VHH binders against Abasic site processing protein HMCES (HMCES). Designs and how they scored, part 66

Target 1, 269 residues: Abasic site processing protein HMCES (HMCES), of Homo sapiens (Human) (q96fz2)
Amino acid sequence: CGRTSCHLPRDVLTRACAYQDRRGQQRLPEWRDPDKYCPSYNKSPQSNSPVLLSRLHFEKDADSSERIIAPMRWGLVPSWFKESDPSKLQFNTTNCRSDTVMEKRSFKVPLGKGRRCVVLADGFYEWQRCQGTNQRQPYFIYFPQIKTEKSGSIGAADSPENWEKVWDNWRLLTMAGIFDCWEPPEGGDVLYSYTIITVDSCKGLSDIHHRMPAILDGEEAVSKWLDFGEVSTQEALKLIHPTENITFHAVSSVVNNSRNNTPECLAPV
Key: E = the ipSAE of ESMFold2; O = the ipSAE of OpenDDE; V2 = 0.75 times the mean of E and O plus 0.25 times the DockQ between their complexes.

## First folded at step 3 (VHH)

Design n58 (framework vhh_8cml_1)
Fold by ESMFold2-Fast, scan of step 3:
Structure n58 (fold): chain B 269 residues (1-269), chain A 121 residues (1-121)
Amino acid sequence: as target 1 above (269 residues)
Amino acid sequence: EVQLVESGGGLVQPGGSLRLSCAASGSTFSIYAMGWFRQAPGQEREFVALISSSGSKTDYSDSAKGRFTISRDNAKNTVYLQMNSLKPEDTGVYFCAALGYRFTPSDYDYWGQGTQVTVSS
């Protein structure tokens, strides 16, 4: 996973992240650095994306089940990185393989500190290799959406106009991530950055791509991944596996260029 | 990696009170569940009380319920055990323990050296 969509306005995104704390009380995540959130249909590595993380990372007396939402840089910069420019990091930290996460220093160290986060997106993009051509077919991949029959029977979306309407009640994709905190050697603000854990693709996605992000399907999985105060690293890693609860549709080549940021990027073709 | 040092033990009469403290140093205290265990002479170490990393969950042995209260101050890297209505049967060495990210008493990661509690007339 190297491209996502996360286009919801801040208020809509916040409401889409409504959750229950450990006592069953309904809550909205509290924002950190909301001004750094930039909605886009076409998010690439090095851009900022919103993540959920436990409030306990910021407040020592916080209930570990309470959630913060914060923009973080996609592409984990390890705390030990000594150069002044993070873009000069030579190894790829956009994704972290689940099978080697405990072997790679860049990921093992922050994971050992409980630095687990949930990466939010409308969905992600993958490019299917097509036989007989140099062309790759892009697909938008996302959770199955709840069919709400409102007055008028909206039904399955089969046109661009119908797809615009589904965003009102969209179920966000929730991907397992690891983050770290890096202090610039020359001073400045702490950089928060993340990687997405990847697993083998499920049967439904195997014809599109051989890998997929580790998707946390449902609030129980999301809560356990975030709650580093109550859930050990070993227990949390049991949540990391392929899921079949995913759907997709083909999209146009407009998405290929990461500078394109329009609804056309994820519209069905 | 955490180092633990217990304090507050001593001699007290039946019905008395003691407050034990466990000071932690080293890596991030706030991510560890903390527990108190005790060991009487000639007996194996037994569970007394547990508090989750956030302080939102506590658990107690049957003998401690209603008499002992575990609490923590993550800003001071300290866990406490307030012991009231002490009985001669509470006599023993009290150990503080830190359990990594897990909430499982059987696999505690770090142990203190213990502090002696004696309940006697």
Scores: ipSAE 0.000, ipTM 0.094, lowest interface PAE 22.0, mean pLDDT 82

Design n59 (framework vhh_8cml_1)
Fold by ESMFold2-Fast, scan of step 3:
Formats: structure tokens, C-alpha cells, sequence
Structure n59 (fold): chain B 269 residues (1-269), chain A 121 residues (1-121)
């Protein structure tokens, strides 16, 4: 997973993240650095994306089931990185393979500290290789969505007007992530950065791409992944597997250039 | 947690109008999608109308389209159902319901006790 859409205005995104804490209280996640949130239809590595994480990471004695929402840099910079410029990191940490997560120091160390997060997106993009041509077909991949104006799910056959209206009740894609905190050697603000855990693609996506993000399907999975105060690393890793509860449609080549940031990037063709 | 209290029901003649209100207390109202359901004597509860948490999306049953309007006032923690051109078939107990979170969940989490609407001469 190397490209996502996360375009919802901050207030809409916040309401889409409504949740229930361990005590049964209905809550909205509390923002950190809300001014760093930059909505986009076309987010690439090194940009900031919103993630959910436990309040206990920031406040000792906090209820570990309470959630913070914060923008983090896509591309994990390990806490042990010794150089002054994180863009000089010699290896790609955009994604973390589920099968080697406990073998790689960059991921094992923050995971051992409970640094689990849920990466939020409207959906993600993948490029299908078309045999006999150099062209690749991009697809927008997302959770099934319910139409509020008509019975049934939103789909490629729906008008652009219906697609615009669905965003108020959009079910955000919730991907399992690992984050770390890096302190610049020369001083400055702590950098929070994340990686998305990847798994083998499900049957439904196998013709598009051989890998997919580890998707946390539903609030039970999201809660267990975030709650590092009550859920061990071993138990949390049981949530990391392919899912079939996903849908997609083909999109235009406008999305290929990460500088293009318009609704056309995810519109059905 | 949210508590819902319906009001505005009563007896009205065919062709008349009623405005139902549902007052919410206990939790943050603005995060809930709100619905109206009704139950006629001897029948199961049926869906009437839905409004999203922001108020920008609405949905209606076929029997309600063109006659009923759902709206909400998040500052007053209230949802409304304006019912026009009432028919005897609209007679029933009207229930307010709240759905927590995104609409991908199929269940309404909180229900009021209902308000009686009777359409007869």
C-alpha cells in the first residue's frame, strides 16, 4: 500500500471516528496537532496522515481505551536513527511485512513499546498490471458503503452527485499501523511516523495486486489493536490477516501523479 | 448513553398535520444518526425516516416521501418529524431512535418510549 485518499474535512473525519471506551462512554477522539492535517485525494509516503492511537501514549495513568487522533508522517523513522535528516534513511519503511515484523529491529522495538496505531483513509489505490501493454490500471479500494438516500450499497453505477453525498456517512478504512517517535539529534520537535502492516492479498484482490494492507474490520478489532494497556503484542498480532470485506472500482490515470489532488482521482470510470 | 423522549403526538383529522419532537439527553447528540419508526396495531415496527449526524443526509420510507420531513437541531439536542397530509394509515406509535457512529452499523442503539399518533375523524 503506497497511495491513499484521506480527503474528509477535519470535523467530518472526527465524527466518523466516534467510538465507545471501556466504561461504555460514547466519545470522539481528541486531536493532537490538528493544523498538520492536510486532506487529500492522493496521499503518498512522506506526507502526513491521520492515525488513531491510545491516550495512554501521551498521558500516564490515562485509560488505555481512550483515543487520540494525530497526523503522523508516512514512513517510519526508528527511534534509534542517528542521522539528522530522516529523509536519508537508507531503507523503505512505508510498509511492514506481517511475516517479518518481529524480525526487523525498526518494527520490533516500537511494537514492544505498544506503539500500535490505526491508519485512517477513505481507501487506498493499487495498480493492476495489464498484460500486453506498459499501462497499469489504477483501482480505488475501500470498505463497502451504505447509501443513505436509497437502500443498498454505493457502487460504480451511482452518479457523481450520489458519491459526493456519501462522504458525510463514509466508513473509513482502518489499517493496522506501527509508529515510532524520533528525537532529532540537533534538537527540535519529536517526529511521529508510521508504517502500514501488509499481508498477502485476499482472493477478491488477487487479480489487482499480490499484497494488501492489514485491515482491522470493525470496532472490536480496532479497539484491541489500539489498547496496548490491556492487549499484548502477541494477542494484537492475531488481528493481522487478509480480509474479504472490501470493494473496489477502476479509476482514471489522473491518480498516477501524486500532485493531482481532485475528486477525479477516486471517481469511477 | 443517550435518553430519548418523544412528544407532539395526538389526534388529528385526515389531511391534517403534526410535528413530532425527540429530545435527547445524557450524551453528545451530534454524533448520532437519528431515525423515526412507527408501529401500527398488530404490525411490526417499520422505518419512517432517517437523518445523518450532520443533518446533510436524509432517507424516507415510500409511504413518507413527499409528506414527511425529518430535521434536527444539534444545538437543542432535538430531532423533528414534520408530518403533512396525514392519512388513517399513518396511525400508530412513533418511536425516536439513535444510531451511534457511522451508518455501516445496521442497529439503532437507543430508543424512546414512543408517542401515539391517531388519524381519524
Amino acid sequence: as target 1 above (269 residues)
Amino acid sequence: EVQLVESGGGLVQPGGSLRLSCAASGSTFSIYAMGWFRQAPGQEREFVALISSSGSKTDYSDSAKGRFTISRDNAKNTVYLQMNSLKPEDTGVYFCAAHFGPLYKSEYNYWGQGTQVTVSS
Scores: ipSAE 0.000, ipTM 0.309, lowest interface PAE 11.2, mean pLDDT 85

Design n6 (framework vhh_8pnl_2)
Fold by ESMFold2-Fast, scan of step 3:
Structure n6 (fold): chain B 269 residues (1-269), chain A 117 residues (1-117)
Amino acid sequence: as target 1 above (269 residues)
Amino acid sequence: QGQLVESGGGLVQPGGSLRLSCADAGFTFSRYAMAWYRQAPGKERELVARITTGGSTNYADFVKGRFTISRDNAKSTLYLQMNSLKPEDTAMYYCAAHLWSEGPDYWGQGTRVTVSA
């Protein structure tokens, strides 16, 4: 996964992340660095995206089932990186293959520290290779959504104007991630950065792309992935597999340029 | 396990008002879009009004201008303010919670509204 949409205003995003802690109490995740959240229809690696993580990462005696929401840099910078500029990292950490996660030092070390997060998006984009041409067809891929009366009356081809009303009740895509904390050698703020774990595509996506993000389908999976205080690395990794509970539609080539940031990027064509 | 409980139904004269309430068990309410449906004898259950998690509302044509749906997430309660009631509004009224499906994930037991002299 190399491109996402995460365009919801901060207040709408926060309400979309309402959850129950271990005691069954309803909560909203508490923000860290909310000013660093930049909504966009077209998020690329090196930009910030919101992630959920356990409060226990920040507060020694916190309930590990309580959640923080924080913007993190897409593209994991390992804690051991010694250069002054993270953009000079020699290898791509945008995605982490599920089959080699325990073999790669960049991912194995933070995973061993319980640094699991859930990456939030409206959905993600993939480009289908078309036989006989150099052109690729982009698709927007997302969870099946609850239909509003207006959405249902308009049918399968919802226009951007009609999508405005469905965003208040949008089910965010919840992708399994690993994060790390990097301290600049010359001082400054700790950099939090993440990678998205990838798996082989499900049958429904196999004709679009051979890989997909590891999607955590439902609150039970999300809670177990985040709760590093109660759920071991071994148990959490059992949640990492392809899912069929996904839908998609073709989108305009407007999305190809990561500088384009408009509703046209995810509108059906 | 979450359960929806409706209240506020009763007998009212044409032109009167009623306020329906729907209380959740307190643990899931803020995560769901909420709706009011009604079912008259011999008819299918039909959508009356819907409110999203963000507060956007949608109304059936037959209640526009007369009914107002609202929610209080702190109290885990959904409301339906019904004004200018007509005999045609006589039905069992159900609250419903929607998370992932095209139809409701949870239903209440219903509260009866009768509009007659």
Scores: ipSAE 0.000, ipTM 0.110, lowest interface PAE 20.3, mean pLDDT 83

Design n60 (from n56 with Y99T L100W R101L P102G W103Y G104R T105S S106P A108D; framework vhh_8cml_1; at its last look DockQ between E and O 0.03; V2 from the best seeds 0.00; counts 0 for: pae E 17.4 > 2, placed apart)
Fold by ESMFold2-Fast, scan of step 3:
Structure n60 (fold): chain B 269 residues (1-269), chain A 122 residues (1-122)
Amino acid sequence: as target 1 above (269 residues)
Amino acid sequence: EVQLVESGGGLVQPGGSLRLSCAASGSTFSIYAMGWFRQAPGQEREFVALISSSGSKTDYSDSAKGRFTISRDNAKNTVYLQMNSLKPEDTGVYFCAATWLGYRSPSDYDYWGQGTQVTVSS
């Protein structure tokens, strides 16, 4: 997973993350650094994306089932990194393979500290190799959504007017992530950065790409992944597996250039 | 906080019609997606229909598609389920539910009504 869309306005995104705490109380996640959230249809590594994480990471004795939402840099910078410029990190931490997560120091250490997060997106993009050409076909991949009222007619879901309305009550994609906190040696703000855990692709996506993000399907899985106060690393890792509850459609090559940030990036072709 | 109250249930013969209503009070109703679920004796709650906050999107179970129509009036804080061509299999307690999300799973809904009984029998 190397490209996502997360374009919802902050207030809409916050409502899409409504949840119940351990006591059954309805809540919205509380923002940290909300001004760093930049909506985009075309988010690449090194940009910031919103993640959910436990309030207990920020407040001693907080209820570990309560959630914070914060923008974090995509591309985990380990807490032990000694250079002043994170872009000089010698290895790619955009994704973390589920099968080697406990073998890689960069991921094992923050995971041992309970630094689990849920990465939010409208959906993600993958590029399918087409037999007989050098061109790749991009696809937008996302949770099944409420269907538009006029799907299959003049007002079909894939029309510009109906597509715009699709964002009402959009079910955000919830991907399992690991984050870390890096303090610049020259001083400055603590950098929060994350990686997306990846698994083997499910049957439904196997013709598009051989890998997929570890998707947490439903609030039970999301709450267990986030709740590092009650759920051990070993128990949390049982949530990491392929899922079939996913859908997709082909999109235009406009998405190929990460500088393009318009609805055309995810519109069906 | 939102409170939901269903009405309009009753006894009808096969092929008949009923219109269920769900009246909401409390928080701003118009920001919630609204769903209808039903439960027959000894079975789990099953999804029937849902409508987005603005009313622009609807979804139906396979059994409801073509026979049922969900609609809403945000000025009246009310959701409707128009049920046509009713079958004995449609018998059950019908619940309305509210969520900010818009999923089909009962576990994703934050507020629930107490239900209204629909019986389809000759």
Scores: ipSAE 0.053, ipTM 0.524, lowest interface PAE 6.2, mean pLDDT 87
Fold by ESMFold2, look of step 5:
Structure n60 (fold): chain B 269 residues (1-269), chain A 122 residues (1-122)
Amino acid sequence: as target 1 above (269 residues)
Amino acid sequence: EVQLVESGGGLVQPGGSLRLSCAASGSTFSIYAMGWFRQAPGQEREFVALISSSGSKTDYSDSAKGRFTISRDNAKNTVYLQMNSLKPEDTGVYFCAATWLGYRSPSDYDYWGQGTQVTVSS
C-alpha cells in the first residue's frame, strides 16, 4: 500500500468521522494542525494525511475514547532516529507487516507506548502486474458504498449526473496504523509520522496484489484500535486481519504520476 | 452538542414573502447538512428543503420547488429559508434540523430547533 486518495474538504471529512464516545455521546474529532491537511486524489509517501488518535496522547487524564484528527507524515520516523534529515532513513517505513510488528524496533517501541492511529482515505490504489509485460494496471480499492434515498437519488455512481452525490455519504476507508514522534536533533517542531499495517490480501484482492492494508471494519474495531487507555496492545493486535468487505475498479494510468491530482485518478475505466 | 434557534416567522398574506433564519451554536456547524421541515396542527412534520454542508447542493419538496430557496452562511453559522409566493397551505410551524447522514425523513435528523410559526391568511 503506497498510494491513497483523501480528497474530501476538511469539513466533509470531519463529518464523515462522527463517532460515539464511551458514554454513547455523539461527537466529532477535534483537529490538530488543520492547516497541514492537503486534500488530494493522489497521496504518496512523505505526504501528510489525516489520522485519528486518542485524545489521551495530547491531554493528561483525558477520556481515551475521545478522538483527535491530525495530519501526519506518511512514512514513520522512529523517535530514536539520529540524522537531521528524515529522508536518510535506511529502511522503508511506509508499511509495517503485521506478522513481524513485535520484532521490529521501529514499530514495537511506539506500539508499546499505545501509539495507534487510524489512517483515513477515500480508498487506496494498487497496481496489478500483467503477465508478459512490465506494464501494470492500477485499481482503486475502497469500502463498498451504499446508495440510499439518504445520500441522493437512486443510481448514483452509474451516471455522470449522479456521480457527485456519491461523495455526500462516502464511507471512508479506515486502516490500522502506528505512529511515532520524532524530535529533530537541530530542534524545531516534533514530527508526527505513521506507518500502515499490512496483512496478506483477502481472496478478492489476491489477483491484484499479495498484500493489503489492515482494515478496521466498523466503529467497534476503530474504537478498540484507538483506545490505548482501555485496550492492550495484545488485544488490539487481534483486530489486525484481512477482510473481504472490500471492492475495487480499474482506473486509468493518470494516477501513476503522483503529481496528477484530479478526479480522473479514481474514476472507473 | 449543537443548538438550533429559528426566527423570522409571522403573519403574511397569500402571495407574500418571509425569510426564516436558523442560528446554530455549539459544535462545528459547517459539517452538517441542514433541513427545514414544517408541521401544521394535527399533522406530521413534512420535509420542505435540504442544503448540503458546503451549500453546493439543495433539494426541495414538490410544494416548495420554485417558490422557496434554502441557503447557508457557514461563517455566521446560519441557515436561511426564503419563502416566496406563500399560500395558506404553507401555514405551520417551521423547524430547522441538522443531519450528517440524512435526506428527507425527519428520523434522519439528529438535532432540531424549537420552531417558528408561519401563518398565511387573508
Scores: ipSAE 0.000, ipTM 0.145, lowest interface PAE 17.4, mean pLDDT 85
Fold by OpenDDE, second read of step 4:
Structure n60 (fold): chain B 269 residues (1-269), chain A 122 residues (1-122)
Amino acid sequence: as target 1 above (269 residues)
Amino acid sequence: EVQLVESGGGLVQPGGSLRLSCAASGSTFSIYAMGWFRQAPGQEREFVALISSSGSKTDYSDSAKGRFTISRDNAKNTVYLQMNSLKPEDTGVYFCAATWLGYRSPSDYDYWGQGTQVTVSS
């Protein structure tokens, strides 16, 4: 996964992340560093994206079922990294393969510390190779959306008003991530950064791309992944597998340019 | 860094009881579980019990099941091992350990105490 969409306004995004804590109380995640949130239809590695994580990461006596939402840098910067510039990392940390997560120190160590997060997105993009050409067709991949009688098909949103209604009730894609905290050698603020765990693609997506993000489907999976106080690393890793509960449509080549940040990026062609 | 200090060991008769304590200090914030291990003379360290940070999850070795109880007081940053119905084969140095992974292997634990001697003898 090398491209995502996360364009919802902050308030809409927050509401979309409503959850129940361990006591059954309805909650909204509290924001950390909300000013770092930059909505975009076209998110690339090294940009900031919002993730969910347990409140226990910030407060010692907190209920570990409570959630925080925070923008983090895409591309995990290990805590042991000694260079002043994260871009000097010699290996790619955009993704972490599920089968080798425990073999790589950069991922194993933070995972062992309970540094699990849920990466939020409208969906992610993948490119299919076209037979006989060097051209690749981009696809937008996301959770199936509930058709409310009043909300026409995503494809039939002929009016700006209808489009807004679709996004007000949008089910966000929830991807399993690992984050780490890095202190710059020269001082300054701690950098929070994340990697997305990847798995082999499900059958439905296999013709488009052979790998997919590990998607946490449902509140239980999300809660268990986040709750490092109650759920061990071993138990959490059982949640990492392909899911068939996805849909996709072809989009224009507009998304190919990372500078393009418009609704056309995820619009069906 | 996390420091662990064990106490409560001693000499006890077969069938007797002991309560071990482990006081944790330092940066315990990200620790998932605390555990007890033991090492008999000439033997490898073996897993005895573990407890999660919240205390909601516990795990025991087969030898410990039914006789030993692991508990914790988070306000005191202390883990306890109540040992009942002690046997001569329970003799050894008992170690407190801290981990983020929550496994039974000693190699998965990052912090260790110095250990406390438990001797079960008539």
Scores: ipSAE 0.006, ipTM 0.284, lowest interface PAE 9.9, mean pLDDT 89
ESMFold2 (binder alone), look of step 5: mean pLDDT 83; pTM 0.837
OpenDDE, look of step 5: ipSAE 0.000; ipTM 0.228

Design n61 (framework vhh_etentamig_d1)
Fold by ESMFold2-Fast, scan of step 3:
Structure n61 (fold): chain B 269 residues (1-269), chain A 119 residues (1-119)
Amino acid sequence: as target 1 above (269 residues)
Amino acid sequence: EVQLLESGGGLVQPGGSLRLSCAASGFTVSSYGMSWVRQAPGKGPEWVSGIRGSGGSTYYADSVKGRFTISRDNSKNTLYLQMNSLRAEDTAVYYCAKQLWFGEPFDYRGQGTLVTVSS
């Protein structure tokens, strides 16, 4: 996973992340650096994306079941990185393979510190290799959405008014991530950056791409992944596996250029 | 070399006030999250207050909310803790720490300053 859509306005995104804490209290996640959130239909690595993480990462004695939402850089910069420019990192940290996560220092160390996050998106894009040509067909991949009389569907969204109805109750894709905190050697704000854990594709996606993000399907999985105060690394890793609860449709080549940021990027063709 | 030097502790009566200072060298306090942590006699360390690096957001343990105020002076590269309405249970050695609430052990703490609240 190297391209996502996360276009909801901040208030809509926040409401889509409503949750219950350990005491059963209904809550909205508290924002960190909300002004750094930039909605887009076409997010690439090195851009910022919103993630959920435990409040305990920011307050030593906080309830670990309470959630913060924060924009983080896509592409994990390890805390031990010594260069002044994170773009100089010699290896790609956009994704982290589930099968080697405990073998790679860049991921093992932050994972051991409980630095688990949930990466939020409308969905993600993958490019299917077309037989007999070098052309690739892009697909938008997302959770199945509950179809209601008033919410509509992507296929029925033929005008701006109809598109608004699709997004009002959209179920965000929740992907398992690992983050780290990097302090610039010359000073400056701490950089928070993340990687998306990847697994083998499920049967439903195998014809599109051989890998998929580790998707946390439902609030129980999301809460256990985030709650590093109560859930050990070993237990949390049991949540990392392919899921079949996913759907997709073909989209136009407009999405190929990451500078294109319009609803056409995810519209069915 | 990162150094943190706490000062301002002392003996004070219940209901009194003290202002603790933490002078930092080797890094800029306004650019990093900072915390105050205390350790009472015979007890483990307790996080007291924190201030985020990129914003003015401040956080407090429930035991000190409304009584303590954390702040920074960028010109002096110094972190402060204003402590009002002090209670006997606030008696502890107070430490300045960098980035403690990230779940890290506080590897970057000073030598501490003793606060005794007694009549």
Scores: ipSAE 0.000, ipTM 0.118, lowest interface PAE 18.3, mean pLDDT 83

Design n62 (framework vhh_etentamig_d1)
Fold by ESMFold2-Fast, scan of step 3:
Structure n62 (fold): chain B 269 residues (1-269), chain A 120 residues (1-120)
Amino acid sequence: as target 1 above (269 residues)
Amino acid sequence: EVQLLESGGGLVQPGGSLRLSCAASGFTVSSYGMSWVRQAPGKGPEWVSGIRGSGGSTYYADSVKGRFTISRDNSKNTLYLQMNSLRAEDTAVYYCAKDRFLEWSPFDHRGQGTLVTVSS
């Protein structure tokens, strides 16, 4: 997973993340650095994306089931990185393989500190390799959506009027992530950055790409992944596996250039 | 334009069951977060249960967990609350509410309510 869409306005995104804490209190996640959130139909590594994480990471007295939403840099910069410029990191930390997560220092250390997050997106893009050509067919991949008379699905959003209705109640894709905190050696603001955990592709996606993000399907999985105060690393890792509860459609080559940021990026061809 | 009509309340003995219905018009219930809110005599409103539009996830106040079940029927555009093992403390007027699951705003887009009385 190297390209996503996360275009919802901040207020719509916040409402889409409504949740229940462990005491049964209905809540919306509280924002950190909301001004750093930049909606886009075409997000690439090194840009900021919104993630959910436990409030306990920021407040010692917080209930670990309470959630913060914060923009973080896509591409994990380890806390031990000693150079002054994060772009000088020699390794690609956009994704983290589930099978080697406990073997790689960059991921094992923050995971051991409970630095688990849920990466939010409208969906993600993958490029299908076409035999006999150098061109690839892009696909937009996302959770199945509730269908309504006026459009509760992207397939029904083929008219301009219907696109607005689709997004008001869109079920966000929730991907398992690991984050870390890097303090610049020369001083300055702490950088929060994340990686997306990847697994083998499910049967339904195998013809498009051989890998997929580890998707947390439903509130119980999301809650357990985030709650590092009550759920151990060993227990949380049991949530990391392929899922079949996913859908997709082909999109145009407009999405290929990460500078293109329009609804055409995810529109069905 | 948005209209909500609650029904199904009545007198029931402790330990009994009731199923409340909320008929919606002017919008599609499966597309929005919906809640059940109650107000007991002499008390302020209390959130009881919610269902998220996009994911269908359900949430409950601790006082009703394991006893109440929120659901919806898309074909009838109706929200339901199945109430089991009713207690005297459940006596209240029950209201359904559009969007209150996502943003609590008392008395916005509510119906007349339906009275539930739990008494021997």
Scores: ipSAE 0.000, ipTM 0.103, lowest interface PAE 20.9, mean pLDDT 83

Design n63 (framework vhh_etentamig_d1)
Fold by ESMFold2-Fast, scan of step 3:
Structure n63 (fold): chain B 269 residues (1-269), chain A 120 residues (1-120)
Amino acid sequence: as target 1 above (269 residues)
Amino acid sequence: EVQLLESGGGLVQPGGSLRLSCAASGFTVSSYGMSWVRQAPGKGPEWVSGIRGSGGSTYYADSVKGRFTISRDNSKNTLYLQMNSLRAEDTAVYYCAKVPLYSGNWFDPRGQGTLVTVSS
């Protein structure tokens, strides 16, 4: 997973993340650094994306089931990185393979500190490689959305003119992430950065790409992944597996250029 | 479109039991966080119990913990509240409420509620 869409205005995104804490109280996640959130139909590595994480990461005695929403840099910079410029990191930390997460120091250390987050997106993009050509077909991949049924009618998501109206009730994609905190050696603001855990593709996506992000399907999985105060690393890792509860449609080549940031990037062709 | 129909309330003696039901139509109960909220005469709404969507983790207010049990039957699209060891202070109109994950609306009762009276 190397390209996502996360275009909702901040207020709409916040309400889409409504949740219940451990005591069943209804809550909205509290923002940190909201000014760093930049909505886009076409987010690439090194850009900031909103993530959910436990309030306990920021407040010593906080309830670990309460959630913060914060923009973080996509591309994990390990806390032990000694150079002054994070862009000089010699290896790619955009994704983290589930099968080697406990073998890689860059991921094992923050995971041991409970630095689990849920990466939010409208959906993600993948490019299907076609045999015998350099042309690749992009697809937008997202959770099945709840539709108002008119028996035999085509859903709003399948109609370009009606896509705009679907966003008010859009179910955000929730991907398992690991984050770390890097303090610049020369001083300055702490950098929060994340990686997306990847698993083998499910049957439904195998013809598009051989890997997929580890998707946390439903509030129970999201809560257990975030709650590092009550859920151990070993128990949380049981949530990391392929899921079939996913849908997709082909999109135009407009999305290929990461500088293009328009609704056409995810519109069905 | 979205409808919630609460039932099962009635008059019961202190120490007695009641089972409340909430029949949902227009949406699937297992896909949403659901809560039971009560409102006693002359008081504001008080959250009682909640159940998450898929997976079904349950939560309770301290005032009812150990006495009430929230559950659902997906085949009937129905939410339940089993109330044991009832007390006079449990007297209230009980509502079920939907909390959709894609919106932040708290306490959106769509039904009339069901009245529970605990009295000798």
Scores: ipSAE 0.000, ipTM 0.161, lowest interface PAE 17.4, mean pLDDT 82

